# VH-VL binders against Holliday junction branch migration complex subunit RuvA (ruvA): the designs that were tried, part 33

Target 1, 202 residues: Holliday junction branch migration complex subunit RuvA (ruvA), of Salinibacter ruber (q2s5c8)
Amino acid sequence: MIDYVSGTLVDKTTDSALVDVNGLGYRVHVPTSTYKRLPDTDEEVTLHTYHYLREDDESLYGFATKAERTVFETMTGVSRVGPKLALSALSAMTPTELRDHVMEGDKSRLTQISGVGTKTADRLIVELRDRLADLDVLEDTSPLSGGSDARAEARADALEALTELGLSKADAERSIRQVLRDNAGIQSADELVRRALKADQE
Key: E = the ipSAE of ESMFold2; O = the ipSAE of OpenDDE; V2 = 0.75 times the mean of E and O plus 0.25 times the DockQ between their complexes.

## First folded at step 21 (VH-VL; framework fv_tocilizumab)

Design t53 (from t33 with heavy chain H57R; at its last look DockQ between E and O 0.64; V2 from the best seeds 0.75)
Fold by ESMFold2, look of step 21:
Structure t53 (fold): chain C 202 residues (1-202), chain A 125 residues (1-125), chain B 107 residues (1-107)
Amino acid sequence: as target 1 above (202 residues)
Amino acid sequence: QVQLQESGPGLVRPSQTLSLTCTVSGYSISSDYYWSWVRQPPGRGLEWIGYIYYRGRTTYNPSLKSRVTMLRDTSKNQFSLRLSSVTAADTAVYYCARDDYYYTGGDYWDAFDIWGQGSLVTVSS
Amino acid sequence: DIQMTQSPSSLSASVGDRVTITCRASQSISSWLNWYQQKPGKAPKLLIYAASSLQSGVPSRFSGSGSGTDFTFTISSLQPEDIATYYCQQHYDYPLTFGQGTKVEIK
């Protein structure tokens, strides 16, 4: 099971990254959204990964954010949804956009995904609607991100902590939004969690 | 191992409803796949009528949509076709077919892999 | 609706000949194209899916290629048992549509 790769970026294409991890080269397939966030070659990179395995296919897929990996895992966990389709979806739209279009049943938007006609769009709606309803769509912090992402890190950490404490994803998202609306300057996950728990009690 | 068999009247009068049943053996129609109807007028090409997805969603050819109803009876492992207000143009061999899928190149691809024998339905007075 | 146009409508060839059938989609269907063989009085039989992938149990003399709008189907060495009508079919957009068929005969 390979959950992430962290090392030196040796090579990149629009759909892959070759990462050297102490002499082991991992070729990781990536969506265009992750390709756009890759550093220059010879720089350090960390990708969240998913090891896709079946009888006649073994590939490693990689993502700049946890949200993207979560969408990929959710999509490929559904019958008739393969990793190439999942990558195409993440290349065409954000995790939030994908969730919204599936929940709305918007075939027109889903056919914007490369290689997706109306039959495949219809299947995505039918198969993914109940699996994406509570999906965490908060932007997760990439290990490549710097201090300018401190608020995004705090939100992602707070959401994870609240769900571990028993809130549904929807309830946790609502509580975090409420706290941030009232306290826009919070950059600490601990403070977000404390205030969100108090807000949930009300 | 999976087999599909069409059944129903071979003769239907104009303006009446054509009704056919596909009986599936060796697999439950509620477990997977799309379950489809395709017709072929004598000496002519094939026309997709519609299907029922294993989860229950139906989709019909827009050219027939106003006249087509498809239903399933999961207790008998059957799915059916009703075509209302038939004319001589609806005379055809009617096939039921399974819409299966195959993994290659990182994607799943669909095709009609198993067909019934076909049932000729003639529309005449 | 995506119209599928096959060429030729019929052909006559000798045993051992290479036979090529083309199929054109009225708009891009990526690689969502299937080929079926239909012998007289029988249901269609799937030969090729995803434009180029051979169905299990189908002889290797059959092949397909293409993507987008232009596709080809080839029988590398025609055999007597290959006498049939061949159909292309797109599985990309509703309604699912077939080509008009190509009847293959032996001279």
Scores: ipSAE 0.689, ipTM 0.880, lowest interface PAE 1.5, mean pLDDT 88
Fold by OpenDDE, look of step 21:
Structure t53 (fold): chain C 202 residues (1-202), chain A 125 residues (1-125), chain B 107 residues (1-107)
Amino acid sequence: as target 1 above (202 residues)
Amino acid sequence: QVQLQESGPGLVRPSQTLSLTCTVSGYSISSDYYWSWVRQPPGRGLEWIGYIYYRGRTTYNPSLKSRVTMLRDTSKNQFSLRLSSVTAADTAVYYCARDDYYYTGGDYWDAFDIWGQGSLVTVSS
Amino acid sequence: DIQMTQSPSSLSASVGDRVTITCRASQSISSWLNWYQQKPGKAPKLLIYAASSLQSGVPSRFSGSGSGTDFTFTISSLQPEDIATYYCQQHYDYPLTFGQGTKVEIK
């Protein structure tokens, strides 16, 4: 239903992200792994989401990678696995690690997940072994935002370049922000500079 | 309404095998849940014996593992307990129970929600 | 094995009294704790699951709290029909284990 949320990160906690999408704020539950990858507030972010709908519970869950979402969906699709357990699992280990531990029947590793005892670990092994084995690629290194580091570097380089061209730091920053608002996917300093200069001429 | 009922002999001789059957009505044992056995010696507390998962896998209390066998008969919608080499210490009321689960707080939690009436099994020569 | 220790082993109270039973686990069991009521000659009855969730059909005078290792069961106003033995039970690790029980009587 809601497969992704893309917008400005307004707020973040250790277990959630608030994303503004054209004036509508979405609170998204995230695992620790995703939290660690979130950009700073006021930056653009895209989360892969799973919309959990129950009679008395509607929640949005978000992930940095499609692999994490797939694993989340797979986990919550089995008996007696709720979204909280699935998040805890993804917070404790990567999708690949989870698959490996499940395939190996390693209860000792699975019980490291918060709230998971030997009974739950045993159930996870039984219920998820086949389902996880059927998943193709569990590794996704795609950045949440088109490389926060690359963007940051591109911004810095563009700022330097624009200031060298005679723009004030304030004007350069404004122009860069405007360009990025119009196109959040720009990761090249050259492209930022080019567009920023055009914007100032208009 | 789901109901569980224990059946079997109330008297077993030492060294023999205790055999009990739980008949489930109102729900298929192959559809979901852990189908459990719990016993209670007279005047004492409760001891979990083990269960058979709806998928057929069994798990036993380690203290009884060497003597316990649980089976299911899906055609009769029954699951059974066999306890070998019984002694007087095995005298107890034996309960079959359904291990169900509940959703709260974003997770599922297990509990024994439906019990049989219990069957007293006395081990005596 | 996870040991479940209840306190007290028995208590006597008056009708209308608040009754509190504690259960301690030998290790953390998160919220994987259930409370059962057992009347003489009857099977246990589930009252509380997930440490604090009231089972459907159970009177609101029954409640549970706690997480980790320490749990509390409460009857806010003891009624005559509440005479029974109460058990805590952990559903976290194999083997599943019960507390020794608390016998509740009315004065």
Scores: ipSAE 0.895, ipTM 0.952, lowest interface PAE 0.5, mean pLDDT 93
ESMFold2 (binder alone), look of step 21: mean pLDDT 94; pTM 0.956

Design t54 (from t33 with heavy chain G56D; at its last look DockQ between E and O 0.65; V2 from the best seeds 0.76)
Fold by ESMFold2, look of step 21:
Structure t54 (fold): chain C 202 residues (1-202), chain A 125 residues (1-125), chain B 107 residues (1-107)
Amino acid sequence: as target 1 above (202 residues)
Amino acid sequence: QVQLQESGPGLVRPSQTLSLTCTVSGYSISSDYYWSWVRQPPGRGLEWIGYIYYRDHTTYNPSLKSRVTMLRDTSKNQFSLRLSSVTAADTAVYYCARDDYYYTGGDYWDAFDIWGQGSLVTVSS
Amino acid sequence: DIQMTQSPSSLSASVGDRVTITCRASQSISSWLNWYQQKPGKAPKLLIYAASSLQSGVPSRFSGSGSGTDFTFTISSLQPEDIATYYCQQHYDYPLTFGQGTKVEIK
């Protein structure tokens, strides 16, 4: 029902953002990966949101990418998977990494999520395998910014350029993901490549 | 009311297979719960044997895994335990139990909320 | 395997006394700790889940606390019907494991 919030970032903590939308302050709970992509306070921010409602719990959750929100919604739509577990998963790994570990049944990696033992890891594999197999979580890892054509093309062009310059596909994807995590508004392939090359020099 | 009831022979000879059935009343075994067996040797503590989940996913205690099989029969609303090659050390009260879940503080938590009455199985010549 | 160690293994107390039982996990289990009561000849009964949450229908004199590796179970005022053995149980890692039990008697 609430698809996004867009406004001025008033305050942030490692797990939340307070967004002022024309005088209404929305406290939005976020994974660590989204926190790291938040701008400084007093700057504009847009987050994909999910309104979580249960008999005794009502909260608004927010994400830098649609892929993250889709995974969160998929996870919390499963019985025995709550929003804190879903946030912990997205704080520990990307949507693509989560899908891959679930699809391959990698309990060892899943137990590295905070608060997840082998019983919970088993449940994640059993419950999410079919649900994540049908999702293209790689389709939209970019921040919210207009339509998908220009952004998708810029990301594809940047990935091709970085691999042509000698980075492995994995390294190029990682660098682009990091740049977009830090700078949600970039829509230029040239700017993505420029910043990804700086990030790669660490 | 949801109820669990164990049934099966109370005496089994060594090297044979122990077989027990848990009949579930007031609830469907096809539901999203873990269905478990737990045993307790006389005068001793509790040992988890294993789960069967809906869609027939099973997990067994590694100490028993080579000898344990669990199945469910949805037409009779039952799940069963088979423990092969038994010895006197397998003498125990066998309980079936439902693993239920609870929402609090943004998380789901699990516990064995409903237990059968227990069935003593003695392994003796 | 996560080993659960209860202390004491047995105790005797008077009606009205405060009773405390501890349970230590060999590694962190977050708050995945349950407490059960087992009266002689009966099946275990769930009292507390998630370390500190009281099961519906359980008297408020029972409580639990702790997280990580160290957990405490308390009966604030022991009653005659509380004669039982109490078990902690971790629901975090397979195999699921129980403490050895604490037998509570009235003196």
Scores: ipSAE 0.719, ipTM 0.885, lowest interface PAE 1.1, mean pLDDT 87
Fold by OpenDDE, look of step 21:
Structure t54 (fold): chain C 202 residues (1-202), chain A 125 residues (1-125), chain B 107 residues (1-107)
Amino acid sequence: as target 1 above (202 residues)
Amino acid sequence: QVQLQESGPGLVRPSQTLSLTCTVSGYSISSDYYWSWVRQPPGRGLEWIGYIYYRDHTTYNPSLKSRVTMLRDTSKNQFSLRLSSVTAADTAVYYCARDDYYYTGGDYWDAFDIWGQGSLVTVSS
Amino acid sequence: DIQMTQSPSSLSASVGDRVTITCRASQSISSWLNWYQQKPGKAPKLLIYAASSLQSGVPSRFSGSGSGTDFTFTISSLQPEDIATYYCQQHYDYPLTFGQGTKVEIK
């Protein structure tokens, strides 16, 4: 199954991300919480994904954190809980909040989820209480793109450095993108420049 | 084919307990459904009474909660309704129904898809 | 309790006519709305679930639309066998509630 998608963010909407992975574009449904954490277009992104496969529906769901994916999987593993409801839940509250509300039987909070009435809230409490209690749900505040600020700064610095070395802006950008595709973990301008120059010589 | 059938006395005296049983055939009541009771007074609309579901959890209409008891007997593939302290206002056709769910648009939706024929219960002295 | 209000309470139309029934919820119920047909002396029959999804085996002349508080049920071409009382029903909150019904007759 598709457990993660890593590549260049090509497009984003409030409920989806389009990620290019070596020439293949993956449309990934995301909760609002993940959408808010997405990098800018043309930046590298890694999503934790759940491949939802039914006879009449094949969709990819993506999350900023493993905790969110785990909760999504746990929720959709329960009878009468679909992926849309699970996304709505994760859009409305964090995994920890959801767990707490379910454990406390707080219908008033659960009904704040879009499309959730008291019947659904009751079902979620009954079905998920034990399942969520067994999860070690931790909040992950790590950026989807390796150090967005540091990377952005490094990218900008590298672009400047490469242009000072005589590369056109377009060529410099292309080289940087290629380097980052090969190694998304680079956070220093020096390393970006070094690798970009090497790539242009090959 | 899944079928539901109500059974019980058609006449109950005031202050007594109305008891009905729904027999399900073609499907196990131990499955993931909400087994429901709905009633309809003569010439009037429909009123949801309650249902029994997962792990014998029950939910009742608040208007009837104090008088309603629902049970499930998996060995007989039946579920039952008891309504205590009945009055003339409880005269109605009582239906048992299956609350099933359907997947569409990324969500599951509930509906009463299979009904019994209904059983008229008259409360009279 | 969520109140479901249907309009009209009764109507008479000719065979082949388009029939429209509306249902309003006292609060938003998303798409947790079902439509039932009940013929005299019979149990209700599910026609539409999730506001707009046609139940298997139900003729395509029946349809539903809407979300939130306002819903519409339509018979595109009324047939003689469609004489019945139609009910909307919400599955959003406890208690589950029905509309008062709309009696459909043929002229």
Scores: ipSAE 0.875, ipTM 0.934, lowest interface PAE 0.5, mean pLDDT 92
ESMFold2 (binder alone), look of step 21: mean pLDDT 92; pTM 0.944

Design t55 (from t33 with light chain S31N; at its last fold request DockQ between E and O 0.45; V2 from the best seeds 0.76)
Fold by ESMFold2, fold request of step 22:
Structure t55 (fold): chain C 202 residues (1-202), chain A 125 residues (1-125), chain B 107 residues (1-107)
Amino acid sequence: as target 1 above (202 residues)
Amino acid sequence: QVQLQESGPGLVRPSQTLSLTCTVSGYSISSDYYWSWVRQPPGRGLEWIGYIYYRGHTTYNPSLKSRVTMLRDTSKNQFSLRLSSVTAADTAVYYCARDDYYYTGGDYWDAFDIWGQGSLVTVSS
Amino acid sequence: DIQMTQSPSSLSASVGDRVTITCRASQSISNWLNWYQQKPGKAPKLLIYAASSLQSGVPSRFSGSGSGTDFTFTISSLQPEDIATYYCQQHYDYPLTFGQGTKVEIK
């Protein structure tokens, strides 16, 4: 099984990355969201991967964050959901947005995924609701080479601060996820901590 | 070997309820697939009525939704169609069908792969 | 509702002829298009799924192509046993809908 690839980015397209790992070239299929976070060619890159295997298909899929890979793996593990559909979902929306739309039963938003009609949207809701409810869908942007994400740094700092203020790590993570579901653009650890403490008071 | 067979009355009076049962042999209706009803007025095209998903969820054609109920009996491996307040426009051959899926090109694609033989239901006074 | 417009409504051809049927969807359905054959007094039979994929056990003279809104079904060499009505059907949006059918007869 290939759980990650780390090496030199040789080539990229809008839906793939070719990563050289000591003379072995791995073509990794990626969602648009991961493509946008790839470095320039000849730079180092690490992608979280999922090796999709079946009798009639074998491909390597890759993601900038573990949350994206977890959602991909969860999606492809349920009935009638293939890797192309899972990539299209992650190209159209964040892991958190996808989880929220599935939990809410929002078919109109799910049909905005390329190639997804109302039948497929309905199936995503039915098949994924329980499987996405408890997953950690917060983005983890730290593994990408050559890049840092102010959002990921703010989350890490907020988690540490909340823990220092007395929350368990589990409670802190839960509170941060709640705040980010409502306010996805926050890049300040101070703001995350402030809002998470307000949410925790309920 | 999976087979579907419709059963029920062939004649229904206007305003009554049309009731049909599909008996599935060779596969448990609670294990996978959508289990669907499709009808065809004599000499006319096909109209999807609705399905019941193996997990129990139903979806109906909006044009019929106010009059349609579909249920399943897992112990008998059957799923049924009830269409209330029928009129002559509901005269048709009624088919049950399995909604199956196929993997190609990195995705799954749905189609009706197994059909019952069909049951003609006539609505007349 | 996605309307499926099939043409022609009927056709008559000789054994060995190439037969072509067109199906147009009122909006994009990607490749979510199926083709069925229905002989008189019988249930429909799936021939093609995903616009172009041939169902197991279906003769190779049948084929399909297209994507989005415009689809084509072809019988490369018409045989006597191919007399039937052919339906396209979209599996993209509820309600699932069929074309009105194309009746194929031999001259």
Scores: ipSAE 0.809, ipTM 0.923, lowest interface PAE 0.6, mean pLDDT 89
Fold by OpenDDE, fold request of step 22:
Structure t55 (fold): chain C 202 residues (1-202), chain A 125 residues (1-125), chain B 107 residues (1-107)
Amino acid sequence: as target 1 above (202 residues)
Amino acid sequence: QVQLQESGPGLVRPSQTLSLTCTVSGYSISSDYYWSWVRQPPGRGLEWIGYIYYRGHTTYNPSLKSRVTMLRDTSKNQFSLRLSSVTAADTAVYYCARDDYYYTGGDYWDAFDIWGQGSLVTVSS
Amino acid sequence: DIQMTQSPSSLSASVGDRVTITCRASQSISNWLNWYQQKPGKAPKLLIYAASSLQSGVPSRFSGSGSGTDFTFTISSLQPEDIATYYCQQHYDYPLTFGQGTKVEIK
């Protein structure tokens, strides 16, 4: 994956940076915090990046700090948290602030994030509390685990395969869930992967 | 195919507890989603009662919070609604529904995409 | 609570007509707005999610638009099978709330 982009800043908007790297232009979505730290155009810049890859959506996200990237990755790795929400969160508060508010269950602070109501705030608390407690650890507590051993193994293998193919964990999980909504009896990782990829394209 | 089906008594006496169960087939309620209850009085609109999250926590409508309890039985793949101290105002068709989510525009958005057929509960002496 | 107000409460139109229903939220709900169709004796059916996204399997004559507080639901060409009550619903804040509904009839 693309872990960093280093080159000449060609253009910038309030939510993106265009970086030229030896003749290749990378448009990178950035939070406001990173935007504020960007140099002037035609100057050199280095961004920590996360390559968000879905079958129907490919985007590059960039951050001034590794901590921001880590939080972004952590957020987008949980259920019902997309990259836009994660970006909005990092625009509204620092990684430390976000962690603290989540840990404390402070919905009032979380709803200050653009587009976040009380339901989403509640979801963030439930889904991210444990994961943000240790920023260095992304615990694989996939809700897809459990049930019969065969199903659990198939799900785990499918998740691994899909992530190896470049899907984010969240997207892979979503795709697997979608498949299992229609075919709950699937116990083959290969079948899950095949159908998940198809479902993600539709 | 995921299906939801409500079950429970169709008649409840005033001051008693309304109890309904939603049986989910085709998907484990512990895997994902908000499993919701919505009711509709005869000839009226829809009222959200609350839901239980796949991770186990519950959230209720504040207007009903003091009287509502939602539980789940993962072994039976069911979630239930209990409404205490019922009155005639609680007469309604009660629906269980799945709160699913969809990806668009870089975000996930929630909606009730699968519903049970509904169960009429009449509160009468 | 977020109040969802639909307009009109009822309407009658001819087959083939364009039908428009509006929904206003008492506060901004971003795009956390869904539209449902309910036929008599049946459960609501999801038509539109995220204000403007068409649910899979739903005819293309149905559409939604808007963001923030003001939303619009449209049937481009009313069909006989579209006789129903339509509801907007917000997923932004607890409690989740529905509009009062719009009854659509055919002349």
Scores: ipSAE 0.912, ipTM 0.963, lowest interface PAE 0.4, mean pLDDT 93
ESMFold2, look of step 21: ipSAE 0.808; ipTM 0.925
ESMFold2 (binder alone), look of step 21: mean pLDDT 93; pTM 0.952
OpenDDE, look of step 21: ipSAE 0.897; ipTM 0.955
ESMFold2, fold request of step 22: ipSAE 0.803, 0.788; ipTM 0.919, 0.914
ESMFold2 (binder alone), fold request of step 22: mean pLDDT 92, 93, 93; pTM 0.945, 0.949, 0.951
OpenDDE, fold request of step 22: ipSAE 0.910, 0.910; ipTM 0.962, 0.964

Design t56 (from t33 with light chain A50K; at its last look DockQ between E and O 0.74; V2 from the best seeds 0.80)
Fold by ESMFold2, look of step 21:
Structure t56 (fold): chain C 202 residues (1-202), chain A 125 residues (1-125), chain B 107 residues (1-107)
Amino acid sequence: as target 1 above (202 residues)
Amino acid sequence: QVQLQESGPGLVRPSQTLSLTCTVSGYSISSDYYWSWVRQPPGRGLEWIGYIYYRGHTTYNPSLKSRVTMLRDTSKNQFSLRLSSVTAADTAVYYCARDDYYYTGGDYWDAFDIWGQGSLVTVSS
Amino acid sequence: DIQMTQSPSSLSASVGDRVTITCRASQSISSWLNWYQQKPGKAPKLLIYKASSLQSGVPSRFSGSGSGTDFTFTISSLQPEDIATYYCQQHYDYPLTFGQGTKVEIK
């Protein structure tokens, strides 16, 4: 299953993003809320994805937050809720707002979702109330971030800190390179500095 | 093959309660779908009365909801309609119907795909 | 309540004629519009769902179009067995509502 897509944003529309991952172009369907968070084309982007598969529909859906993906997965996993309805809901309201309105039985707010009449709103309440009651992940509203951007900032900050501590620029760069060779996922400048100082002792 | 059949009295006196039962064969009414009542006065159009959803929830036409109760008996695979305080205006053919759904274009779309034969209920003194 | 207004209330046409029936909703129903055929003494039969999607087993001479508030049902070449009353029905808002019907007869 494709759990995320990270690469260069080649193209975007109000409901899709084309992400280039080392020569593979992924067309990812997105809600309006995720579209509004997309960077300009040619910039780095990471989307949490869900591979929707049924015998007559095969598509990749993408979201700025894990909460949005969890809501999409929850919605499309229950009776009579398709991916377009799920995207419309996430385009109209946040995961937290959707949960609250479903738990409260608030049909008037749910009918504000494009294409949703009172029958569909009632069904969303009935089908989703039990599914959404136990989800802690709806609290994750972390903004979309590119791992390479965060790593680049951490490396720049670590380099500056190491030179302020007395290392030459060349020695600081070499130490950071060594640490990242062994620990490629570090995104904290403080952790890079600590490990780089130990690596410099060898 | 799923089939629906209405049953109940054909004549009801004014102010009494109209009671009808829909017997479903070939499918369990607790497994899926909305299970509905629709009526048609002689020579006139169709009026939706209400649903029972497969999970047990009911929704009624607001014009009738003060007089309507729908129940089900899952052991007999039946759902029923009670309409209280009837008048001559309640004379109609009463249909039970299944509300089915179709996936197309990324969404599900609903329609009444299976109907019973209908049962005429006359309200007269 | 969403009122569904059908036109005409009745019509007569010859075998082979194109027949057109319109249905207007009092407010937008997106594409949540179904068409039913009812022959005398029989239950309604689903012909079209989602405004334009043909139910399985329904002849291709039947078609539908429209979205929002204005919908059209067409029989491209009327056949003798098409004598019936035709109803539109919205599945968007409670209460679910039907048009008043259009009775189609052969001349």
Scores: ipSAE 0.770, ipTM 0.913, lowest interface PAE 0.8, mean pLDDT 88
Fold by OpenDDE, look of step 21:
Structure t56 (fold): chain C 202 residues (1-202), chain A 125 residues (1-125), chain B 107 residues (1-107)
Amino acid sequence: as target 1 above (202 residues)
Amino acid sequence: QVQLQESGPGLVRPSQTLSLTCTVSGYSISSDYYWSWVRQPPGRGLEWIGYIYYRGHTTYNPSLKSRVTMLRDTSKNQFSLRLSSVTAADTAVYYCARDDYYYTGGDYWDAFDIWGQGSLVTVSS
Amino acid sequence: DIQMTQSPSSLSASVGDRVTITCRASQSISSWLNWYQQKPGKAPKLLIYKASSLQSGVPSRFSGSGSGTDFTFTISSLQPEDIATYYCQQHYDYPLTFGQGTKVEIK
């Protein structure tokens, strides 16, 4: 199964992300919470994904955090809860909020989810109360991309450094992109510069 | 093929308790679905009474909640309706129905897809 | 309670005619609307679920549309066997409720 997608964000909509992974584009359905955390286009992104496979429907769902994915999987694992409802729930509230509302039996909060009436709210409470209670980690504040700010800063610094070393802006950008494609975890300008220079020599 | 069939007395006296049983064949009531009761007074529309979930939880129409009890017997694959303190207003054809669900567009949607034939219950002295 | 109001209460049309029935909910029910056909002395039969999805085995002349509060049921070409009372029903909130029904007759 596809458990994560890591690559360059090519396009984004309010409910989806298009990620290029070595020339293959993956359209990933995302909740609003994840959409808000997506980087800009042409930036690196990593999504935690759930590959939904049915006879008549194959779709990829992606999340900013493992907690969201876990909740999504838990939700879609119960009777009469589809991926769209699960996405709607995660768009309306955090995993922790959802757990709390379910545990408290708060139908008024659950009905704030798009398309959820009292019957569905009641079903969610009945089906998910025990399952959500068993989840240990619902709080995950890990950034989608290694600290977007730190990476952005490192990228900017690396670009400046490479241009000072005589590379054209275009070449520097290309080299940095290539380095980040090979290793998305680089967060230091020095490492970016070092690797970029090495790549240009090869 | 899944089939539902209502059974019980067709005549009940005022203030007594109406009791009906729905026998389900072809599917276990403990496996899935909401198992529902709906009634229809003669010449009138349909009124949802309530249902028992496959997990045993019950939900009733608030208008009837104080008088309604739904039970299930998984060993017999039956679920039942009891309506206490009946009056002439409770005269109706009583249907048991399966509340099934359909997957479309990434979500599930509920509907009553299988019905019993209905059982007329008349409240009369 | 969510009130479901159908219009008209009754209609008479000729074979082959297009028949349209409307259903209005007192509040938004998203697409949690079903349509049933009930023939005299018979239990209701599910025709449409999720406002517009045709139940398996149901003729294609039956259709549904709408979302939120306003819904429409259509028979594109009325047939003699379509004489029945039709009901809309919301599955959004407790209690589940039905429209008052629309009696369809043939002239």
Scores: ipSAE 0.876, ipTM 0.944, lowest interface PAE 0.5, mean pLDDT 93
ESMFold2 (binder alone), look of step 21: mean pLDDT 92; pTM 0.944

